# Designs tried in a protein design chat: VH-VL binders against o27280. Part 34

Target 1, 266 residues: o27280
Amino acid sequence: MDSMNVPEVLEIKRIVEESESVKTFIFSWDFRREVRPGQFVMVWDFRDEKPMSVSLIDPVRSEIGISIRRVGEFTDRVHGLSEGDLLGIRGPYGRGFELMGRDILLVGGGIGMAPLAALADEATARGMRVDALVAARTADELLFLDRLEAAGVNISTCTDDGSCGFKGFAHERLLTLEENHDMAAVCGPEPMMFQVMRILDERDVPAQLSLERYMKCAVGICGQCCLDDTGFRVCAEGPVFWSQELSRVREFGRYRRDPAGRRVPW

## First folded at step 1 (VH-VL)

Design lB9 (framework fv_libevitug)
Fold by ESMFold2-Fast, scan of step 1:
Structure lB9 (fold): chain C 266 residues (1-266), chain A 123 residues (1-123), chain B 110 residues (1-110)
Amino acid sequence: as target 1 above (266 residues)
Amino acid sequence: QVQLQQSGPGLVKPSQTLSLTCAISGDSVSSNSAAWNWIRQSPSRGLEWLGRTYYRSKWYNDYAVSVKSRITINPDTSKNQFSLQLNSVTPEDTAVYYCAREHYDILTGFDYWGQGTLVTVSS
Amino acid sequence: QSVLTQPPSASGTPGQRVTISCSGSSSNIGSYYVYWYQQLPGTAPKLLIYSNNQRPSGVPDRFSGSKSGTSASLAITGLQAEDEADYYCAAWDDSLSGPVFGGGTKLTVL
């Protein structure tokens, strides 16, 4: 298992530009190392290392994809790379999503659609009916629509500004969708996930939510690996959690922590 | 290392309730990765799925349409087991009853089975 | 009366290749993974193949599965006396909202 903790230097085989701010980096992958939707890898640019969710799992082509949004110095450097350049990859790490039943609702906000796109591929390959609610601030920030359509996913869209689909927030759109899913998977901004979780809980739909902010804790490199109220060891159990687990966490959707550990509103 | 052990009476009178229990070792009945099933086998109907119970934030039950009005499947987390109750039995309910685990890695696949219990419905 | 159709019997001699077919519809095999179970006399069924063509740990590689459209097949190469058993295919079915099984194939090793 320790071989999983040593970075492999991999060549960037292909880069897909998903939007102005998001790129998917595709690598050849040896599938003797198992990878599941919802898991993440540590991406190393030979200066710094950051966790990134796996967004494409393709055993037929022997490829994985990692989708990265440009938000800071590390991601700016990685976005500047070209096909043929090298990155270090180690992992995978963390709990993946679990699939059960016949139908699944995916609710993704922005880059949160990345791990859900991989899940959609797996769910459709298993013969499940997949409905996806894809939410973003604007139409040009909606991710993976063509890929989801190609997979046979039934897509609903929602934008804050009304530039595509329903005008409003993900949770407002969800209130107009069917209630008949065996399960749901949710990934996006934490306030969105909190509102979506509440609606799914009221509908008795079991949901899994991916908390990307805790991916560093899962590999033991974060000092703040405990959620309020529960004493929950996020580093051992994340990033994917069941909605019942998160409903007992006072900070989920209500506040975050700064580098000093102080509570800050969303 | 997962093992399912069945127990319950092998003879039930018509109109009474058939009751069986499946004890689990090597896994938890409340595992998020599993569902716990009852399947029966008879010469007249072959292999027939009866229903399942599973924990995903809360407990869920799914039942086959043919038995839905007569069947209850209940987990017992304290004893790490689950049970089958089938009401108003008739001779047509005579079958070998199996409990079986369904794992999320193999949706609708049953990777571990109990030993089976022959239940005869007769006066 | 089974939802998935299998031949009631199949036979072979040691060393031969035997195939067992399973036929369904778009509401089951056409939409969902296929599973195969082996049942030796007096025992519970054992998972032999999952997800169309995958083998659990401990199942010999002479067993293989395949699926095309609404049909699936189980192939056994290098047939051995210990393979004499009943074989069942299974898949989820949308119309019944649950898993369904084939009627079973009794394999006789002559």
Scores: ipSAE 0.000, ipTM 0.398, lowest interface PAE 18.1, mean pLDDT 83
Fold by OpenDDE, second read of step 2:
Structure lB9 (fold): chain C 266 residues (1-266), chain A 123 residues (1-123), chain B 110 residues (1-110)
Amino acid sequence: as target 1 above (266 residues)
Amino acid sequence: QVQLQQSGPGLVKPSQTLSLTCAISGDSVSSNSAAWNWIRQSPSRGLEWLGRTYYRSKWYNDYAVSVKSRITINPDTSKNQFSLQLNSVTPEDTAVYYCAREHYDILTGFDYWGQGTLVTVSS
Amino acid sequence: QSVLTQPPSASGTPGQRVTISCSGSSSNIGSYYVYWYQQLPGTAPKLLIYSNNQRPSGVPDRFSGSKSGTSASLAITGLQAEDEADYYCAAWDDSLSGPVFGGGTKLTVL
């Protein structure tokens, strides 16, 4: 894992409007530095710093992308940036997804599709068959559909309000899908991931899940992202975990820690 | 299995347009994991990259500076092929032309090549 | 004249180890992955090494690549008659905004 703690100032090469609330910021990348789907970078806007998943890995164009949802003050500032503006990027950090088998299932909710989109690109590049269950509250919050389709991904959608695809939650839609996958990658709200994981375990489908926690140092030192009971550091041992690992994590799907270390229920 | 099959005339007169086509099988010209390239080889200039076309939510083209003003690479999704047009050719454009796939899996590089087409520019 | 510099020729006897050098600059080899291609007479180039030292499927482990600074090297151990070919190094170049190739090395198996 990269122990570098100094952000590299990079120019925003391109901005992609993914949805009303999500933008992908694209940067030139030196691929001598390995980056894997599921890893994250720390994004510094010269005031604050937040972890963001890598959502695009394009060796052909020598680019990486970071998809950011507008949810607070930091992201409001970042969303106000334009092409040509600068951001600090340090990383990548954390454990990314591993690919195995021939058929892979991706289950993503909202912005959780960000790392999965990158994984989809790699999987399809390797000749794997990729099924993606893309979930969101509403149709306009479904992310990366065109991109996934263009990559040859078989897409299933579900929305809470039924505005697109299956009306219901991801785990409900999953129950209606075939059980012919060698592995699964999951990312989204923890309640969703918790339910999805249970179904996948029942089906004996190996699953990797990406957690989101408050991260400060990103290098496993500060302990802000430690998971209860296990002591797993999301930034170091994760953010991608196998289902077997998460089965040991008491707080998974139940609560998280806020910046002050207090328990915040899901 | 990926295969690239080239076609086009092997003789072009000076000032005319060189035109070649590369038919793709086993992959898609609009693949998000690939770029489709033209490369030529001659004794005088060696191997020379000419340009590429690729799809990333939209179509992109990159051209070598040496031929940028004369070159056009176009994809044809309906036929799953891409073409090369090089305008205003001179004898210096005489070479064996190759189409080649650049792929994500190998972090760029050219993993599949066409069979090559000798194009001679002569009056 | 080629952006990347290779020796024009190399030779060895069967079973020997031979190395082919590729010299570039910070604008190419110094910053980007190196690729090697083998070209048999009358055929198109074939990818031999990608990402400095990785072998595609079907390429025997007799072939290895290395990179240091602005230079790269292809090593062939246990040289065989079928290895007689032209070998080209390649890398992206910032100044030209595209891939560049070496001049090629003709390897003769004596």
Scores: ipSAE 0.025, ipTM 0.626, lowest interface PAE 3.9, mean pLDDT 92

Design lC (framework fv_libevitug)
Fold by ESMFold2-Fast, scan of step 1:
Structure lC (fold): chain C 266 residues (1-266), chain A 121 residues (1-121), chain B 110 residues (1-110)
Amino acid sequence: as target 1 above (266 residues)
Amino acid sequence: QVQLQQSGPGLVKPSQTLSLTCAISGDSVSSDSAAWNWIRQSPSRGLEWLGRTYYRSEWYNDYAVSVKSRITINPDTSKNQFSLQLNSVTPEDTAVYYCARGYSSSYFDYWGQGTLVTVSS
Amino acid sequence: QSVLTQPPSASGTPGQRVTISCSGSSSNIGNNYVYWYQQLPGTAPKLLIYDNNKRPSGVPDRFSGSKSGTSASLAITGLQAEDEADYYCGTWDSSLSAGVFGGGTKLTVL
């Protein structure tokens, strides 16, 4: 269906400045093409394409939003665009989050809050109780706090430097929060996600985790979508994985591999 | 690879309790990526979802409003199965009953063979 | 009544294209994935299409699904005699917190 539209050229309807380094680009969207939280799109600036998670899904306004952090040449160019400018969008791709139970914990670090913000909207619309732990290095890097509050989410924050909320890392903050959630969804830096997963596993809380590095594999850009311990091929399954799957993988949260296959610590 | 095997009575009298079981092989009833469903089919009502049980740190059940006051769906982890109890049955409960797995969403990817239940005196 | 609306019957000749529609509302098809099930006489339903337009392994590529707003459609191209069956659409209804199905379509291959 959507594979024949590669890519659609869409007008930037609105830009929301989330922080100094993050913007959300909002487009009109025809919801005959299904989009779910946890899925991503390929964003094309007419030179290069990059995968970006969908951060807003609004069928009432017929809009999707894509949140982009400024980290390199492509994202610098996209951040220079204005309302009315054009971008190519194709997708969505990947497996989205699944919601089960009555209570969900969201744990997001930095830009990892983007797909979780869309998930929070879906969870609250379903009548779930939503607790969010929002983590960042500093207060000005905490994302989507106003949007989460408007959705009725119970918010806890932590910053590495203590400039907002708990002083410390996400997993340290999680240890001080209640243990009784039906499920969790986690997205952020891989070392953070590994530590959070360990605590949730100890508490017997099933979690889904979103791994950005597998988004390119899902669209055929990378030929190696394999987790190293189990021989599990993740090309069709990512970027969202259950914690039960990831707990069997020695590589997750500890190291990645460079193009030569050497281990590089996180 | 996943197989669902149903067992239970074919004839139940009005006002009695209907009891069916579904034995699972190739998956665990406590898998945190699955939900275990009961669905029935009758000529007058077509396919009708009755409810599900699933494990997410603890056990949960969801039931269709039409049967909620009469229905219980229970897992049995030791036998790797789940059951349906439907109380106070009437002739309108006559149907083929299926158990089914829903895998990480609301789709049903494996179905049991079906059990015809007739409610008649 | 079924929550989702399907035509009670459809027909075609071998080699033709047949489509079966499924209509709902914003609380079901409008906001959730649609699934299609094929039921041969005397058998349990079998998953034919999941997540609006995806096929399980073993399902021929002549079966395809689509979703548009609050409606979905199953298309069968190159119709074969063995496609004669009942077809059901299904989805989750967020307002009911329940799985819901269409009334079924009996496909006859002439």
Scores: ipSAE 0.000, ipTM 0.413, lowest interface PAE 16.1, mean pLDDT 82

Design lC1 (framework fv_libevitug)
Fold by ESMFold2-Fast, scan of step 1:
Structure lC1 (fold): chain C 266 residues (1-266), chain A 121 residues (1-121), chain B 110 residues (1-110)
Amino acid sequence: as target 1 above (266 residues)
Amino acid sequence: QVQLQQSGPGLVKPSQTLSLTCAISGDSVSSDSAAWNWIRQSPSRGLEWLGRTYYRSEWYNDYAVSVKSRITINPDTSKNQFSLQLNSVTPEDTAVYYCARDLYGSGFDYWGQGTLVTVSS
Amino acid sequence: QSVLTQPPSASGTPGQRVTISCSGSSSNIGNNYVYWYQQLPGTAPKLLIYDNNKRPSGVPDRFSGSKSGTSASLAITGLQAEDEADYYCGTWDSSLSAGVFGGGTKLTVL
């Protein structure tokens, strides 16, 4: 309980280079603290703390992995670390994905594939049929394809520039894929997730969507975690939401907030 | 609310370059959820999608096969606008040109006012 | 000429029902959402119907869309004089990786 509020200093056991801009940092983990796909941890580099989704959950090896994309000063510093270096980890936090049915669809954009890769491992271990739509800007930014293939996942790809698979956006590719799934899990840019959610609603497929934006605190309410219209707090009530919950949020997929907190179109 | 305002010359001579700009208000040209499109309309070809530019951690362009060798669509983040350049124009390029926003398959939800471009000597 | 096929014209009298068809293939209408645009003379097209059958805020409920197989339809009930316009269907074509449009239908209210 209280220990989740204090970072545990862990040694980087292994680093996997997923792409030129993404690395997975692997740590030994005591699985008496449960971790579920879709949950996040706070990563502390002894200067700043940022939320990161858990991308690998391996109870057999007693390891967790955290995939980090290089997008700013914090992530640039973390990318400069080596095996044997230390990071602070606290958590896990948030509600994870729930698996239901036998046939599931994963739709991931960019680094949004990270929590979905962990979910794919659990689903395939349970004997579920897993279809994954992996979307990125370019072929070099498609993540976890080898890992998903090794797990027995049926993979479809799309890239904005057409360098691998379907040329176009994830929702455009989804329209060309078969409609029979018992559930879906979606993680990526919010407008992508909104369009994917609409298609899944039309197909009567219940979907779970992971909102990772606005997570700046590990416990309770902060202004950045609040969704408009519903008052949901991403760090406390998310990051995973059912599509029925998000359909009631006018802001989801349509608006963002400027620094003054005013609604602005995407 | 989003507004798109077009500017550029309405008369271009054959073999010259057609150049139009679309100024954006109420949204950012570098919004990572939007694509910024050029569409033209002529009696002979109807509505024809020409291409788009969009930002996803870096800039990308897509162009219709029919114009790909002659077309460039460029964003200008400092002015919050994007442009169309179409090289080596012929009378067949005579059309009303529109800029339009596409937001992940919502269709073209905001359009510029349109610019009639006549290609003649 | 156009990837999607529409009748070039349609007509009706006030109060009547008019239907405008849009025909495509499996790579476009068959597997993708259909959009309808209304274009009044001298103006840019305006989004009228999205996702096959949904209306943006401000569009009267007299306008409805439907899709069956590789075809779509726009229905206008209680036809009004202000409905006189050009109507275009549009969708995504998965084989072209491009937006595609119908040739347009000029609706005349007599």
Scores: ipSAE 0.000, ipTM 0.438, lowest interface PAE 14.5, mean pLDDT 83

Design lC10 (framework fv_libevitug)
Fold by ESMFold2-Fast, scan of step 1:
Structure lC10 (fold): chain C 266 residues (1-266), chain A 122 residues (1-122), chain B 110 residues (1-110)
Amino acid sequence: as target 1 above (266 residues)
Amino acid sequence: QVQLQQSGPGLVKPSQTLSLTCAISGDSVSSDSAAWNWIRQSPSRGLEWLGRTYYRSEWYNDYAVSVKSRITINPDTSKNQFSLQLNSVTPEDTAVYYCARHTFDYSGMDVWGQGTLVTVSS
Amino acid sequence: QSVLTQPPSASGTPGQRVTISCSGSSSNIGNNYVYWYQQLPGTAPKLLIYDNNKRPSGVPDRFSGSKSGTSASLAITGLQAEDEADYYCGTWDSSLSAGVFGGGTKLTVL
């Protein structure tokens, strides 16, 4: 990729409001720069740059989509933009998901459904059977249900408050699901992913987990994107890791990093 | 090391409110990898899970159906503690009350408070 | 009464193997992790086994857990006098959205 480290200024073609706090920004994309589900891009608003997962990959329309949750100053500004406005996009970066087998399980929490929605599209296009467990705090925060249903995905939902589907956490719902899968892909809060990984390991289902940690740079040159005891850099060696790799990480599921890079409880 | 320290009165009259507090050290009550539980134990009923409070961008509570109409479990982030309030107590509420932590690291409660014997009598 | 069923008592002699059963249903043991607690007189319960068959750091290898269908078992090999305690199984019940426990088993080392 000749220009992958220089932001390209792109026009926002469409904005889809996914929920009160999540929007998908759609851009024309030149697919001479290959994009795979599980990869991320750096989004530049001409003041700050932040990593965002690619949630839509559409070679037929020559479009990509980037789903952004409103969580702070940068994302508040981006949410204020309109169709026709400009953003800088650099990338893609990171290791994407690898598909294997015929029957696939996706487990997503909140905005973690964004990279999994792109993966669901690829898996169903390849003729794979896809089961998705979509988890959120409330029904209004369940993401991409219409897209998954349109793609032919078998959907189970759970919410912490019981407002849609199973009342409880993703791992509690997963224990009530009885179908065997050849692989799983998991993305969401690290405590959820850790519990889901344990169940999948017990079932001998190989799992890929996407670590959507806060990152300050795309190439793994900052400490914010490192895992504690393995030396992995999420933006250089991830964000997608096999569960066998993550089972050896003492930090996984226990700690986060503050802005200074120190380990703190969640 | 994570420790839970319980406090509260050990004698409550029938129809009054039972109130206990659990102070946390070595962890945060707002940790989004933990849930904070109240459990009681009596010779007649054994171990009974009463409920939990936990933080996941917002506070949530779950309560056992048997006590749901009378129970409140409240976190206090400024003091790093959580409390149990059980209204309209009867002699059947006489038990040793424990606070306990559950985390994603373990399927069971890995840290327990010392326990508080609460006797409901006049 | 307790949601999970345990025998009220068990006994053995030093060096012997003892097993304690725990029976439930599909909404609890059948679909969820089982854990075990040891409770010495006058103390809080201590986590002995988690995730069906795993030991926390500091728990001797002679304690082991297993689960099959809607039943779980705690095994103690090389029984010692200090193992005399009450043992409780527990799990989550998905239909109740609640933690549930067995009635406890009083283990006597003869």
Scores: ipSAE 0.000, ipTM 0.432, lowest interface PAE 15.0, mean pLDDT 83

Design lC11 (framework fv_libevitug)
Fold by ESMFold2-Fast, scan of step 1:
Structure lC11 (fold): chain C 266 residues (1-266), chain A 122 residues (1-122), chain B 110 residues (1-110)
Amino acid sequence: as target 1 above (266 residues)
Amino acid sequence: QVQLQQSGPGLVKPSQTLSLTCAISGDSVSSDSAAWNWIRQSPSRGLEWLGRTYYRSEWYNDYAVSVKSRITINPDTSKNQFSLQLNSVTPEDTAVYYCAKGYQSLDAFDIWGQGTLVTVSS
Amino acid sequence: QSVLTQPPSASGTPGQRVTISCSGSSSNIGNNYVYWYQQLPGTAPKLLIYDNNKRPSGVPDRFSGSKSGTSASLAITGLQAEDEADYYCGTWDSSLSAGVFGGGTKLTVL
């Protein structure tokens, strides 16, 4: 069946430290297997396999990058690796972002900036004007600011503690910014994405949002991958969804599932 | 494995409703891995996507703007089929109509029905 | 009035390489996957290429797809008589919220 979907063993070519808790692992990639911003790969350390969003897509150098936040046993082991070490990569999987119009707003929180950094590269290469609202708890957790600046992106920051830029949450900062975008792309903690989506809907800005919570279903790990009420499968139809689609999902921004399948408030 | 078989009248009078059905074998019309599409083809307009129906906890429909006011695509789970109804037809609706299975939501139509020529004429 | 633009015809001799172009805009080809369909006379279209450059099982590797910016191409190497058919490109159009197709290219094998 799915045994034909075997990881390719790739050498870690370069590691970039993005923050205390985030590293980007860069691999040579054969672009006969296309990969687009918003897609993910399965990363295999020869013990466990986890889904990770693609954060760098560079056909000129024939490289992809995968940004990984340290949150548990698997990611701790991967963070312990060095340039020259090997990882298995399967994919890409999932639906990527769609670009339209001339002006795009990116709204990212924490590690959610990873797929948006790849999107920023594509949008700027397309000739779009890119504004990014980058949010985190503290200044040290803001990701990809140098990369976004180098790409010509107009950056606004906000931190919960006020250590960099606007003091407050992404949606509070968004309320103070003028609206002039043909579309938006949003990725970050689900409560943040819900609040941002509401504001963009009121401003009649079509938005795409990336939901990462069920990506394991793409490779058969969890058996079934659906959003409540809509039945969208993150692995097949996501992880990227239009805001009009997510407005019909009862769980979005309100509840998550614990390991027993119970609804738990955010 | 999956096969689509179309049926319906090949002649419809102007102003009446065009009705076609597509019977599915080898898969369920309520399969959450499929979208069920209607596409037509005419010499003057070429290939034209009309719309789709799909099941994800409940039924959804998407329709092309050009036909949205006149079109209904409905599933029938008891007969494992889906139908097309197009109201207020004109001679411009004369075309070969195909049902097609989309793989997920990717718009790749990997399985097609045999096609039904529908002529709109008095 | 197709949304995507294809040449109405193309031709080649057996063994040659033929390329069929498909041109669109940022709302369709520029931001979405491209699909190619082959239609033999009197038959339904058959999926030939999906996700820009991938082949379904049973499609020979002499058929290949590519995409650059707002344009896509279908290439046929080692052209054979049985390749004589109509070829259509298709994609999703984000501004129309609809599937869209090219006008089709009639390929003749001389």
Scores: ipSAE 0.000, ipTM 0.389, lowest interface PAE 18.7, mean pLDDT 83

Design lC12 (framework fv_libevitug)
Fold by ESMFold2-Fast, scan of step 1:
Structure lC12 (fold): chain C 266 residues (1-266), chain A 121 residues (1-121), chain B 110 residues (1-110)
Amino acid sequence: as target 1 above (266 residues)
Amino acid sequence: QVQLQQSGPGLVKPSQTLSLTCAISGDSVSSDSAAWNWIRQSPSRGLEWLGRTYYRSEWYNDYAVSVKSRITINPDTSKNQFSLQLNSVTPEDTAVYYCARESSYIPFDYWGQGTLVTVSS
Amino acid sequence: QSVLTQPPSASGTPGQRVTISCSGSSSNIGNNYVYWYQQLPGTAPKLLIYDNNKRPSGVPDRFSGSKSGTSASLAITGLQAEDEADYYCGTWDSSLSAGVFGGGTKLTVL
């Protein structure tokens, strides 16, 4: 990673508790520095730095929001912070979502709804018709339903345990949804995204998928471009890729890269 | 068809080095679609992944934090095998040790027969 | 302790259906494929189920797998005496970048 990119130290203006495991940290933002849905920032707690998707983009209030799930030592420390505390923010980085057509489908799993919630706000502001399939393990882990409803989004839910909406996985629920869409955006666990992509490809719906692991490639952490056996470039600037790009990647849905750029089975 | 055959001593004294070898047939230790693992099994801790070696333009090793300071896993391309060396053994290292293949699609799809290693005190 | 939680034992009679559960978290089962291994007495583990619910060649169709959220389940229908074994779930843990296993379930055929 290039040390020329320096974190800006920002005060936590507000914290929203989205669930038992997810908080959104809100900061004042100067919108002369543009930020788009699907982009991420590097969050620095003065010990470690991690990539986090931007989940709220509000130019009227001059605020951005970053939603963080509690999954390890770094996120545990950040969750322990209060309004008025400081975090370092670098960015935004990466390729954001591109909107096209009139009717859009969003498919989000767990924390993957975070960048999709920001996209929903932009799409509805553009006058698009937005359908969202919101998936999680349990009802308590469904995120941003109130924001999506307030934005005018048509919401379908599914939970693995059946505690809200359809009982089953996102791709199983998608098979029961029979609306035509001009594009889709997908974010969530990679196996979920792989299954969803296959269905959308069969329906001839162009899809964009956000791969959190490629956020490191976008900021130069992995250092090298990888090519699969067909010669397709794997380490393109992410985290958002079109499904046509990912269908040529033998790794997608099967294995990931570790911090050194090595293949590891899922 | 892939087969993994283990060899090595079953008894090791405390403070000595445990050395085991896994011979591969039906695949290459330098295959860029495979990784070669050591896993041990004990009543107190169950199945524990210890580490792996694999070839991706150059050789890499990954080791579990619990053994990282004492463990070395080495490939031998001329004999098509890989080995485990675990230094400074204690009775806590008593376990059945397995080698296992990790393929492009499936983790631990083939296992060696296992070697019971007893560290006496 | 094991990263994934299984019941330590299960039992059934010939011809019955038995299920074995496996519980994890978002960093492992929640975001990854689940695998099941059968270990017959005195033998090495053998791959029984991969990619949540698929069988390798040679595994009878009475064995099936499923995954729901951060939990997985192995089902055995038409239980037979030769199914008496230890069963382990496994997956990858994204936080550890490593293979992780359940503690194992000893299945007794009564």
Scores: ipSAE 0.000, ipTM 0.361, lowest interface PAE 20.7, mean pLDDT 82

